VHH binders against q9y6x5. Designs and how they scored, part 39

Target 1, 379 residues: q9y6x5
Amino acid sequence: LPPKLLLVSFDGFRADYLKNYEFPHLQNFIKEGVLVEHVKNVFITKTFPNHYSIVTGLYEESHGIVANSMYDAVTKKHFSDSNDKDPFWWNEAVPIWVTNQLQENRSSAAAMWPGTDVPIHDTISSYFMNYNSSVSFEERLNNITMWLNNSNPPVTFATLYWEEPDASGHKYGPEDKENMSRVLKKIDDLIGDLVQRLKMLGLWENLNVIITSDHGMTQCSQDRLINLDSCIDHSYYTLIDLSPVAAILPKINRTEVYNKLKNCSPHMNVYLKEDIPNRFYYQHNDRIQPIILVADEGWTIVLNESSQKLGDHGYDNSLPSMHPFLAAHGPAFHKGYKHSTINIVDIYPMMCHILGLKPHPNNGTFGHTKCLLVDQWCI
Key: E = the ipSAE of ESMFold2; O = the ipSAE of OpenDDE; V2 = 0.75 times the mean of E and O plus 0.25 times the DockQ between their complexes.

## First folded at step 15 (VHH; framework vhh_surovatamig_d1)

Design r6 (at its last look DockQ between E and O 0.87; V2 from the best seeds 0.79)
Fold by OpenDDE, look of step 15:
Structure r6 (fold): chain B 379 residues (1-379), chain A 122 residues (1-122)
Amino acid sequence: as target 1 above (379 residues)
Amino acid sequence: EVQLVESGGGLVQPGGSLRLSCAASGFTFDDYAMSWVRQAPGKGLEWVADIWQSGSEKYYVDSVKGRFTISRDNAKKSLYLQMNSLRAEDTAVYYCAKESYNYKTGFSFDHRGQGTLVTVSS
C-alpha cells in the first residue's frame, strides 16, 4: 500500500508557545515522533503565502501568492475577496496534492487548506471542503478521516486547517498569558481528539501525520502605530496591502511617493521593489508592488484609524516571534527525536519523499530533514 | 443590514454598578463571537471582554477581571455587560462589536454600534 500523509496546520501557532505553556497531548505526540522546535517561514509571514510555500517548497516570489491581498497590474485583477478562487493566482506553482493525484491509484483530500478549493492546473482535490470558518474542527476531522479510510482511489495525502490560535492571538495578544493559556489548552485538546480519532479508526500506526503552522504572533499596542496619512495624501497611491507590510501602488511618480514615505517613521523601512533585501526572496514577481513598507516588530501601519488588534503577524521572517514549529509522527519518522531549526520550504521535499513523489523544482533542501526520517542516514 | 444598538450607559459614582445591553440584528447572531470595546477620552479603542458563540467561553481584559461579566442571549440576539465596582478609569464610550474571522482577511470587528457613554465620577 502506498504511504499516507496527513498535514495539519494550526494557524498562528508561535514556536515558543511550546516552551511557555503545557501541551499534554501534543507532547505525547512528540514523544512518539519528532519535533522541529523552530521553522523559519517565508516573507511575508502571512497565512496564504506560507501555506502555499509548505506545499510547493517555493519562496513567495516563485509560487506567486505574495500576500493575502494582491493586485496584478497587467490583468488588473485583485486577490482580496474571500470568495476569490481564480486559478490565475495559483497556477505559477504546482502544489503537492496536485502532484499526488496525477499518480496512479492515488487521490488527495483537504479540509480548508488555502488553495485546495481551487482548480490548479485544471486539477482540484478529489475531496475537499469549501472554506467556512463556522465549521467545527470535529466536522473537518471527521471528513478527513473518513476520506483517508474509505476512499477509492485511496486518499494518500490530506490536509487539515484550523484558524486557532491565530484568531485569539490577534484578539488577546500573544503576551496575555491567562487568556492565551486557555486558548492553547483548547488547541491541545483538539490534538488529543485528532489522535484519538485516528486510533479509533485503526489509522494511527500506518498514517504519517505532520502538525505545523504557518507563522507566529507578535504583541501589538495602541502606542506603536504608524499613520501613513500623516506622511502622504491618500490620493497619491493605491493601497494593495496594509500591515505590517504595506504594498503601495503609486498614482503619481514613484520617486515622489517614495520620498514622501521614506522618512515617515523610524519604525518602518521603505523599499523600492528593486531594493528589497535579497534575504526576503521577495522581488522577482510582477505581483509585488513598486513600493513596499515594512514595519518593525510590534508596530502597526494604519490609515487614520486605530488598530483593534493586540497581536499581528507578517513581519520580518527572521524574527523568532514569527516562527512556527513542526511535529510529526508515523512510520516515516523517528521516535523521540528533536531538531532545532529548518526552513518552511524544506517541508515540501520531505513530504514528497515520504509519499514517493518526484518533487517539482523547489527552494527546499531535503538534507535539512534527513535526521527526522527513519530511512535516511543522519550524521 | 447588520445593526448593533447599545444601551444602559449613564452617570454613576465610584463603586457603583451598571448593566449595558446590546440589541443585534441583520445577521445570524449565534454564529459569531461578540465583544465589548471601549474608548476613553483622548485614548484609543480598547478591547474589554468577549463571549464566544455558545456563551460558555468568556474572556476579559485584566483591568476588568472580577468586576465585569459578559453574557449573551442568543434567542433574543442580545449581548450584555454587567459592570460592578466601577472606577473612574472605566469612564468611556462602550461599544458592542461583532467579531469576524477569515483565513485570508484575518480577525476583525466588522461591525460596532453607536456606543453608550459610561461616566464614573464623584
Scores: ipSAE 0.870, ipTM 0.946, lowest interface PAE 0.6, mean pLDDT 96
Fold by ESMFold2, look of step 15:
Structure r6 (fold): chain B 379 residues (1-379), chain A 122 residues (1-122)
Amino acid sequence: as target 1 above (379 residues)
Amino acid sequence: EVQLVESGGGLVQPGGSLRLSCAASGFTFDDYAMSWVRQAPGKGLEWVADIWQSGSEKYYVDSVKGRFTISRDNAKKSLYLQMNSLRAEDTAVYYCAKESYNYKTGFSFDHRGQGTLVTVSS
């Protein structure tokens, strides 16, 4: 039978939560499989870019989902709640579920992974749920397992997305150990439910399962605000995205806008597009605006004095607080192996290998993940 | 149209109690987690407590744990905050807030009421 893979994301699961909180179910999963303790994600460390990087193996500049809020200067289109399912935004790359289901005798299923309800290159996931945050984890899991068990052609690649601990991390802040321990216990129970459901349905032994996340979370504070209105009149620019990486489209001379911003705060770096550090791999796409502002860890860029969040993400991808983990179990993976670090773009070529798919051109390095896999020489 | 109307504020001595109420309309109340947030004079907004949709999960900021109790009545579309052992530092305008989450935009308070003033003074 063809190899099968379930890719699961718990949004905003910071790598060190695993060490600082109790996860009996996840720890049992890891003991029978593999753990990568830190995954180095892509800049900007936001939900849509990183979820698309996982499934394409590409940096944001190459796959075109460069932020959660975007403007395409060539077409003058805005990426908004009413327009985020337009294939235009997603068509600069081919995600793994498209490649998978175009193979003979294969289909793909999705429970709300970003992009799976969009017809990318005229191809939408064979089975999918439209995004709706009110749908329970249990219902998402029921649909995924139903599709894995009862579909023709068989579902060989499936995804499952859950909003926690991102939602609670924003709300309570990652440093609130009492509140976050209760939230994280609920997430561990969901992982226990996932494993038990797979065992009950006879899927566990022949299904490869990856549990990972897109980014971490850092603590914010009313004492760490950068008031953009105090530096520049809002009439001089269009704001495409605000915090913690602001995307600035000048309405007047770009150099004049840059000069007004460059000394606005010692807790914010201001970059002309051509000066964005090479290590970000965040320059060569028309959706990256002429000026970006990158706040320091835990600082919030605001237009007024208010802040609605106690935790946030999107910061420099070198920050450990922005890094998720990866755990995996299944016939393709070793048992009881722990690995320190991979790049998030490395996940795509590894998944292609497991599924027997020819990867599209990508930024990942298969060699970085070889030690996780039973069929590879770990040299 | 979403509408949130707070009541129950007033002047109370330290150690006293107040019960805040919030009447909600214009949305399916049961589908949303709800928060109390407050703003002390000269300070920014501070999240105080929230309660998830069924009322079974309640969370509090450290400074009010053990003193405040959030509750909701889904049949009456109402949110409550029982405030005991009040301190001068609890002086603020208290707002009822509707929570919102979307995987693209993240967590936010998308609506709040006009607020009710709580003054704790000797």
Scores: ipSAE 0.655, ipTM 0.875, lowest interface PAE 1.4, mean pLDDT 93
ESMFold2 (binder alone), look of step 15: mean pLDDT 82; pTM 0.818

## First folded at step 16 (VHH; framework vhh_surovatamig_d1)

Design t1 (at its last look DockQ between E and O 0.84; V2 from the best seeds 0.81)
Fold by ESMFold2, look of step 16:
Structure t1 (fold): chain B 379 residues (1-379), chain A 122 residues (1-122)
Amino acid sequence: as target 1 above (379 residues)
Amino acid sequence: EVQLVESGGGLVQPGGSLRLSCAASGFTFDDYAMSWVRQAPGKGLEWVADIWQSGSEKYYVDSVKGRFTISRDNAKKSLYLQMNSLRAEDTAVYYCAKESYNWKTGFSFDHRGQGTLVTVSS
């Protein structure tokens, strides 16, 4: 039987939710598999960059999806809802589903992972759903399990994406115990449904399943706003992205724009591109703008108005509040093993190993995940 | 065209009650979670409560928990807010809002009504 892998993401699932809330179904999944308690994600800690880093093993500067909103200075193209399916944006890397389905007798399926509805290197996921947030988890699960069970060539790599707890984390805030407890209970029920469906279809024993996330969530407040309009006239720059990492394209002398911004708030770091800290691995791509502004945790950059969010993400990737977890179950994984930390880019070479794929050049380290796998000697 | 029309605001004494209504049209009401959002004089917008599509899931900001109850009638395409034990701090214009989510742009309110004024004073 060919090795099979289902990669599941629950968007915005902060690692410490596992310790602070009740998850009977996810805890049972973990007890019968493995847990990585903290995954250090890539900066910027946003949805598109981190989902693409998972499937490419690359830092954002190397895979080219450097933010959820981008501008490419060479081609003058903007990455937004209107043109995010243009392969131009995605072609700086090769995601695992492309490599997988180019193998003999293999295909890939996707229930809404960033990039799976794009023909990257002229190759689109063999089966996929176009993104639509109104499609229920049940329908996504039904499609993905149908493809895993009934496709020729067989689906050996599949993805499933869900918007929670990110949506609710933004709306209610991660510190609202009552609201988040009820939301997280519903997510745990969905995990229970996933496992039950896989068992009923006879997939559970031979399918490897990874449940992970792209980032966490931190509490925001109307008392923690940085008003950019108070520091600089909006006519002096083009705003490519706003918060919590603003991407600034100067319309006038760059040094003048920098000088107006550098003292704007003590709760914001202002970087010229060449001065972005090396630990971010966020410098060497033309889509990274000449100036970035990085707000402190829980601070929101605004344009002379209030913020509607009670929670946000995108902050420094050293912050524990930005880190997701990873859990996995299946024939490739140990049972009952817990691991403290990996880097999010490490997931890609591990997945390639499980599927018997040669990884493309990447930033991950296979050795960081060896102890999760039954076929590896753990040192 | 999406239309949201709030009603039921007015002047009330502290400790009193009001019931707000919102009539929705121009979209499939059942497909969207709905919120009440308020704006006190000289302040920004504050999320108050929301209710998910079926009406079975209801969420509140801490300051109104136990005092306010959100509800919806999908057949009438209507959203409601029962406000009890009102305080001076609840004085605001209350807006009915349609929720939207996109995995890149995140959560937002893509439409609001004109609002209805609630004044809590003696």
Scores: ipSAE 0.712, ipTM 0.890, lowest interface PAE 1.2, mean pLDDT 93
Fold by OpenDDE, look of step 16:
Structure t1 (fold): chain B 379 residues (1-379), chain A 122 residues (1-122)
Amino acid sequence: as target 1 above (379 residues)
Amino acid sequence: EVQLVESGGGLVQPGGSLRLSCAASGFTFDDYAMSWVRQAPGKGLEWVADIWQSGSEKYYVDSVKGRFTISRDNAKKSLYLQMNSLRAEDTAVYYCAKESYNWKTGFSFDHRGQGTLVTVSS
């Protein structure tokens, strides 16, 4: 039988939560599998870009999902909450579920994952749920396990997505120990439910499971706001994305807009597109706007409004608060092995290896994950 | 159209109690977590308490823990805030707020009412 892989994402699960809170079920999962303590995600550290990086192995500039909100100046198309199903935005890369279906006579399933409800390269996930935050974890898990067990061709790659602890992190702030403790306990219980369900269905021993996240969460405050309206008139630019990385489309001369913003706050870096630091790998895409603003950790960019969020993400991807973790269990993985750090783009070549797929060109390094795998030599 | 209408505010002495109500309409009330937020004079909006969809999960800001109780009646599409042992620092306009989460847009209060004024003064 072909190997199977379930990729689970708990949105906004900061890596150090594992050190600061108790996770009996997750720890048991880790004990019987592997842990990568820190995963360096891609810049910007937002949900759609990073989830697409996980399944493509590409930096954002390469796969083309450069933010949760985008604008293409040539086509004048917008990528937004209610407009994200146009393959135009996704076709700059080939996600793993498409590869899985095209290279082999196999199926893919998703409950849920960014892009899984879109025909990418004329291929859509064989099974998928449209995004709906109201759908319970149980229902998502039921669908995924049904597809994994009863599909023809067999589902060999599946995704499962959950909104916590991101939602709560935004609401309560990651430093609210009492409230976050309750939220994180619930997440651990869900992991317990996942494991129990897999065992009950006889999937546990043969299914490879990766539990990871797209980004962390940093504490925000009403005392750390950057008001752009104090620096530049709204008539001079179009805002494509706001905080903590703002994408600015000038309506007047770019240099003039830049000059108005460059000294707006000591807690915000302003970059012309060509001056964006190379380490971000966030330059070589037309969907990146002419000017980007990057707030310091914990600072929020606002427009004459007070932020109601006590936590946020999207900041510099070198910040530990932005880093998620990766845990895995299954026949492909060692038992009781811990690894310090990988890059989020390294997950893709690993998953391809597990599934026996030929990876598309990517930015990941398979060598970074070799020690996690039983069939690989590790020094 | 989403509507949130707060009531129950007023003048109260320190140590007193008030019960705020919010009538919701224009959306499936039981599908959404609800919050109370407040804005004191000269300050920004502050989250006070929330209650999740089922009503069993309640969260509070530290300053009101043990004093305030949030509740909801999904059948009546109503949100409540029982405020006991009120303090001067609780003086604010209190707003009922509808929570919204989207994996792309994140967390927000996508709607809030006009607010009700709570004044705690001797």
Scores: ipSAE 0.889, ipTM 0.953, lowest interface PAE 0.5, mean pLDDT 96
ESMFold2 (binder alone), look of step 16: mean pLDDT 82; pTM 0.817

Design t2 (at its last look DockQ between E and O 0.84; V2 from the best seeds 0.00; counts 0 for: grease 24.8 > 24.2)
Fold by OpenDDE, look of step 16:
Structure t2 (fold): chain B 379 residues (1-379), chain A 122 residues (1-122)
Amino acid sequence: as target 1 above (379 residues)
Amino acid sequence: EVQLVESGGGLVQPGGSLRLSCAASGFTFDDYAMSWVRQAPGKGLEWVADIWYDGSEKYYVDSVKGRFTISRDNAKKSLYLQMNSLRAEDTAVYYCAKESYNWKTGFSFDHRGQGTLVTVSS
């Protein structure tokens, strides 16, 4: 039987939550599997870019999903929450579910994941749910397990996505111990439900399961705001993305816009596109706008509006608060092994290895995950 | 069109009580978590409390815990905030806010009412 892999994402699960809160079910999962304590994600540390990096092994500049909101100046197309299904945005890379179906004539399933409801390279996930935040975890889990058990060709790769603790992190802030404790307990219970369901269906022993996240969460405050309207007239630019990384499309001379913004706040770095630090791997794509603003950790870029968010993400990917974790269980993984850190792009070649797929060119390093795998040497 | 209309604000002495109401229309009320937010004079908007779509979960900002109670009546499409033991620092315009979340834009209050003024003064 071909190996099977379920990739689960709890959005915005900051790595250090594991140290600061109790997770009986997740800890049991980890005890019987592996843990990577910190995963360095890609810049910008947003949901769609990082989820696509997980399944492509590419930096954002390479796979082309460079933000949750994008604009292409040539085609005049917009990428937004209400307009994200145009293959134009996704076709700069090949996600693993497409590879899975095309290389091995297998099926893929998605109980939601960025891009899974889009025909990418004329291929769409064999089974998928359209994104709907109102759909319960139970329903998503029921669908994914049904597809894993009853599909022809068999589903060998599946994704499961959940919005917490990101939603609550935004609302309450990650430093709200009382409220976040309740939220994280619910997440742990969902992990318990997942494991129980897999056991009940006889999938647990043969299914490889990865539980991970796309990014963390940092504490924000009304006292840490950067108001762009104080620095530049709104008529001088188009805002493509706002906070904590703003994408600026100048309506006037770029240099003039830059000069108006460069000293706007000591808590914000302003980059011309060509001057974006190399370590971000966020330069070589036409979808990256001419000017990028990067707020310091915990600072929020705003217009003449008050932010209601007490937590946010999207900041420098070197910040620990932006880092998620990775846990895994199944026949491909060791038991009771902990690893310190990997890059988020390293997940892709590992998943390809587990599934017996030839990876597309990617930025991941398979060597970084060898110690997690039973069939690999680890020195 | 989404409409949120707050009521129940007024002048009250310290230690007093008020009950705020919010009438919602223009959307499926019982599908969404709802929040109360407030804006004190000279300050930004502050989240106060929220309630799950079915009322099963309630969360509060620390400063109002034990004093405020959020509730909802989905049949009446109404949100409530019982405010007891009011303090001077509770003085603010209080807004009913509809919560929204998606995986791309994240969390937001996509709608809020015009607000109702609560003044706590001796």
Scores: ipSAE 0.472, ipTM 0.800, lowest interface PAE 1.2, mean pLDDT 95
Fold by ESMFold2, look of step 16:
Structure t2 (fold): chain B 379 residues (1-379), chain A 122 residues (1-122)
Amino acid sequence: as target 1 above (379 residues)
Amino acid sequence: EVQLVESGGGLVQPGGSLRLSCAASGFTFDDYAMSWVRQAPGKGLEWVADIWYDGSEKYYVDSVKGRFTISRDNAKKSLYLQMNSLRAEDTAVYYCAKESYNWKTGFSFDHRGQGTLVTVSS
């Protein structure tokens, strides 16, 4: 039997939610499998870049999905809802479902993962759902389990994406314990439903399941706003992305725009592209704009007074509030093992190993995850 | 076109009660969570409460917990806010807001009504 893997993402699931809230179903999943307490994600800590980093093992500068909102100066294309399925954006990397489908007698399925509805290198996920946030978790689960159980050639790699707790984290803020406790309980119930469904269909014992996330969430406030209009006129730049990392395309001399911004707020770092810290691995792509503005944790960049989310993400990837977790269960994984930290790019070579796939060149380190796996010696 | 029409605002003394209503049209009301948001004079927009698409969950900002109750009638495509024990700091324009989520842009209020003014004053 070929090895099978289901990759599940609950968007915006901050690592410390596991210790600050009750998750009886997820904790039972962890008890019978493995936990990585903190996953260091990639900068910018946004949904599309980090989901693509998981499945490519690449930093954002290398895979080309550098933010949720992008401009490519060479082609003059904008990454938008009407253009985000253009393979142009995605073709700088080869995601794992493409490599998987190239194997004999294998297919891939997706219940809404970024990129799975795009023909990347002329290859689209064998089965997929188009993104629609109104589709219930139950329907996504029904589709993915049907594909895992009934497809020929067999589905050996599958994804399942869910918008919570990201949606509620934005709305209520991660520090609202009363509201977030009820949200997270519902998410734990969904995890219980997932496991029970896999057991009922006879999939549980022979399917490898990873439950992870792309980023965390930090608390925001009306009292922590950075108003760009107070520092620079709109006419001097094109705004590609706003908050918490603004992407600035100058309309006048770049140094002049930089000088207008560099002292705008003590709660914002302003970088020329060549001065972006090396630890971000966020410099060597044409889609990274000449100037970026990086707000301090919990600060929001605005053009004027506007409506505010109570929680946000996208901040410096060194911040613990930006880090998700990873849990896994299945024949490839130890039972009852806990690991402190991996990098999000390490997930890709681990998944390739589990599936018997040759990984493309990537930034992950297999050695960081080998202790999770039963077929590896960990000393 | 999405339309949200608030009503029920007015002048009320501290400790009083008021019930806001919102009539919704131009979208499948039953598919969306709905919010009340407010804007006090000289302040930014503040989320107050929301209710999930089927009414199964209700959430409140800390300052109104125990005093305000959100409800919806999906058959009538209507959203309500029962406001009890009103305080001076509850003075604001109250907006009915349609929630939206997109995995790139996240949570947002993609439409809101014209608002209804609530003034809590002696």
Scores: ipSAE 0.665, ipTM 0.856, lowest interface PAE 1.3, mean pLDDT 93
ESMFold2 (binder alone), look of step 16: mean pLDDT 81; pTM 0.810

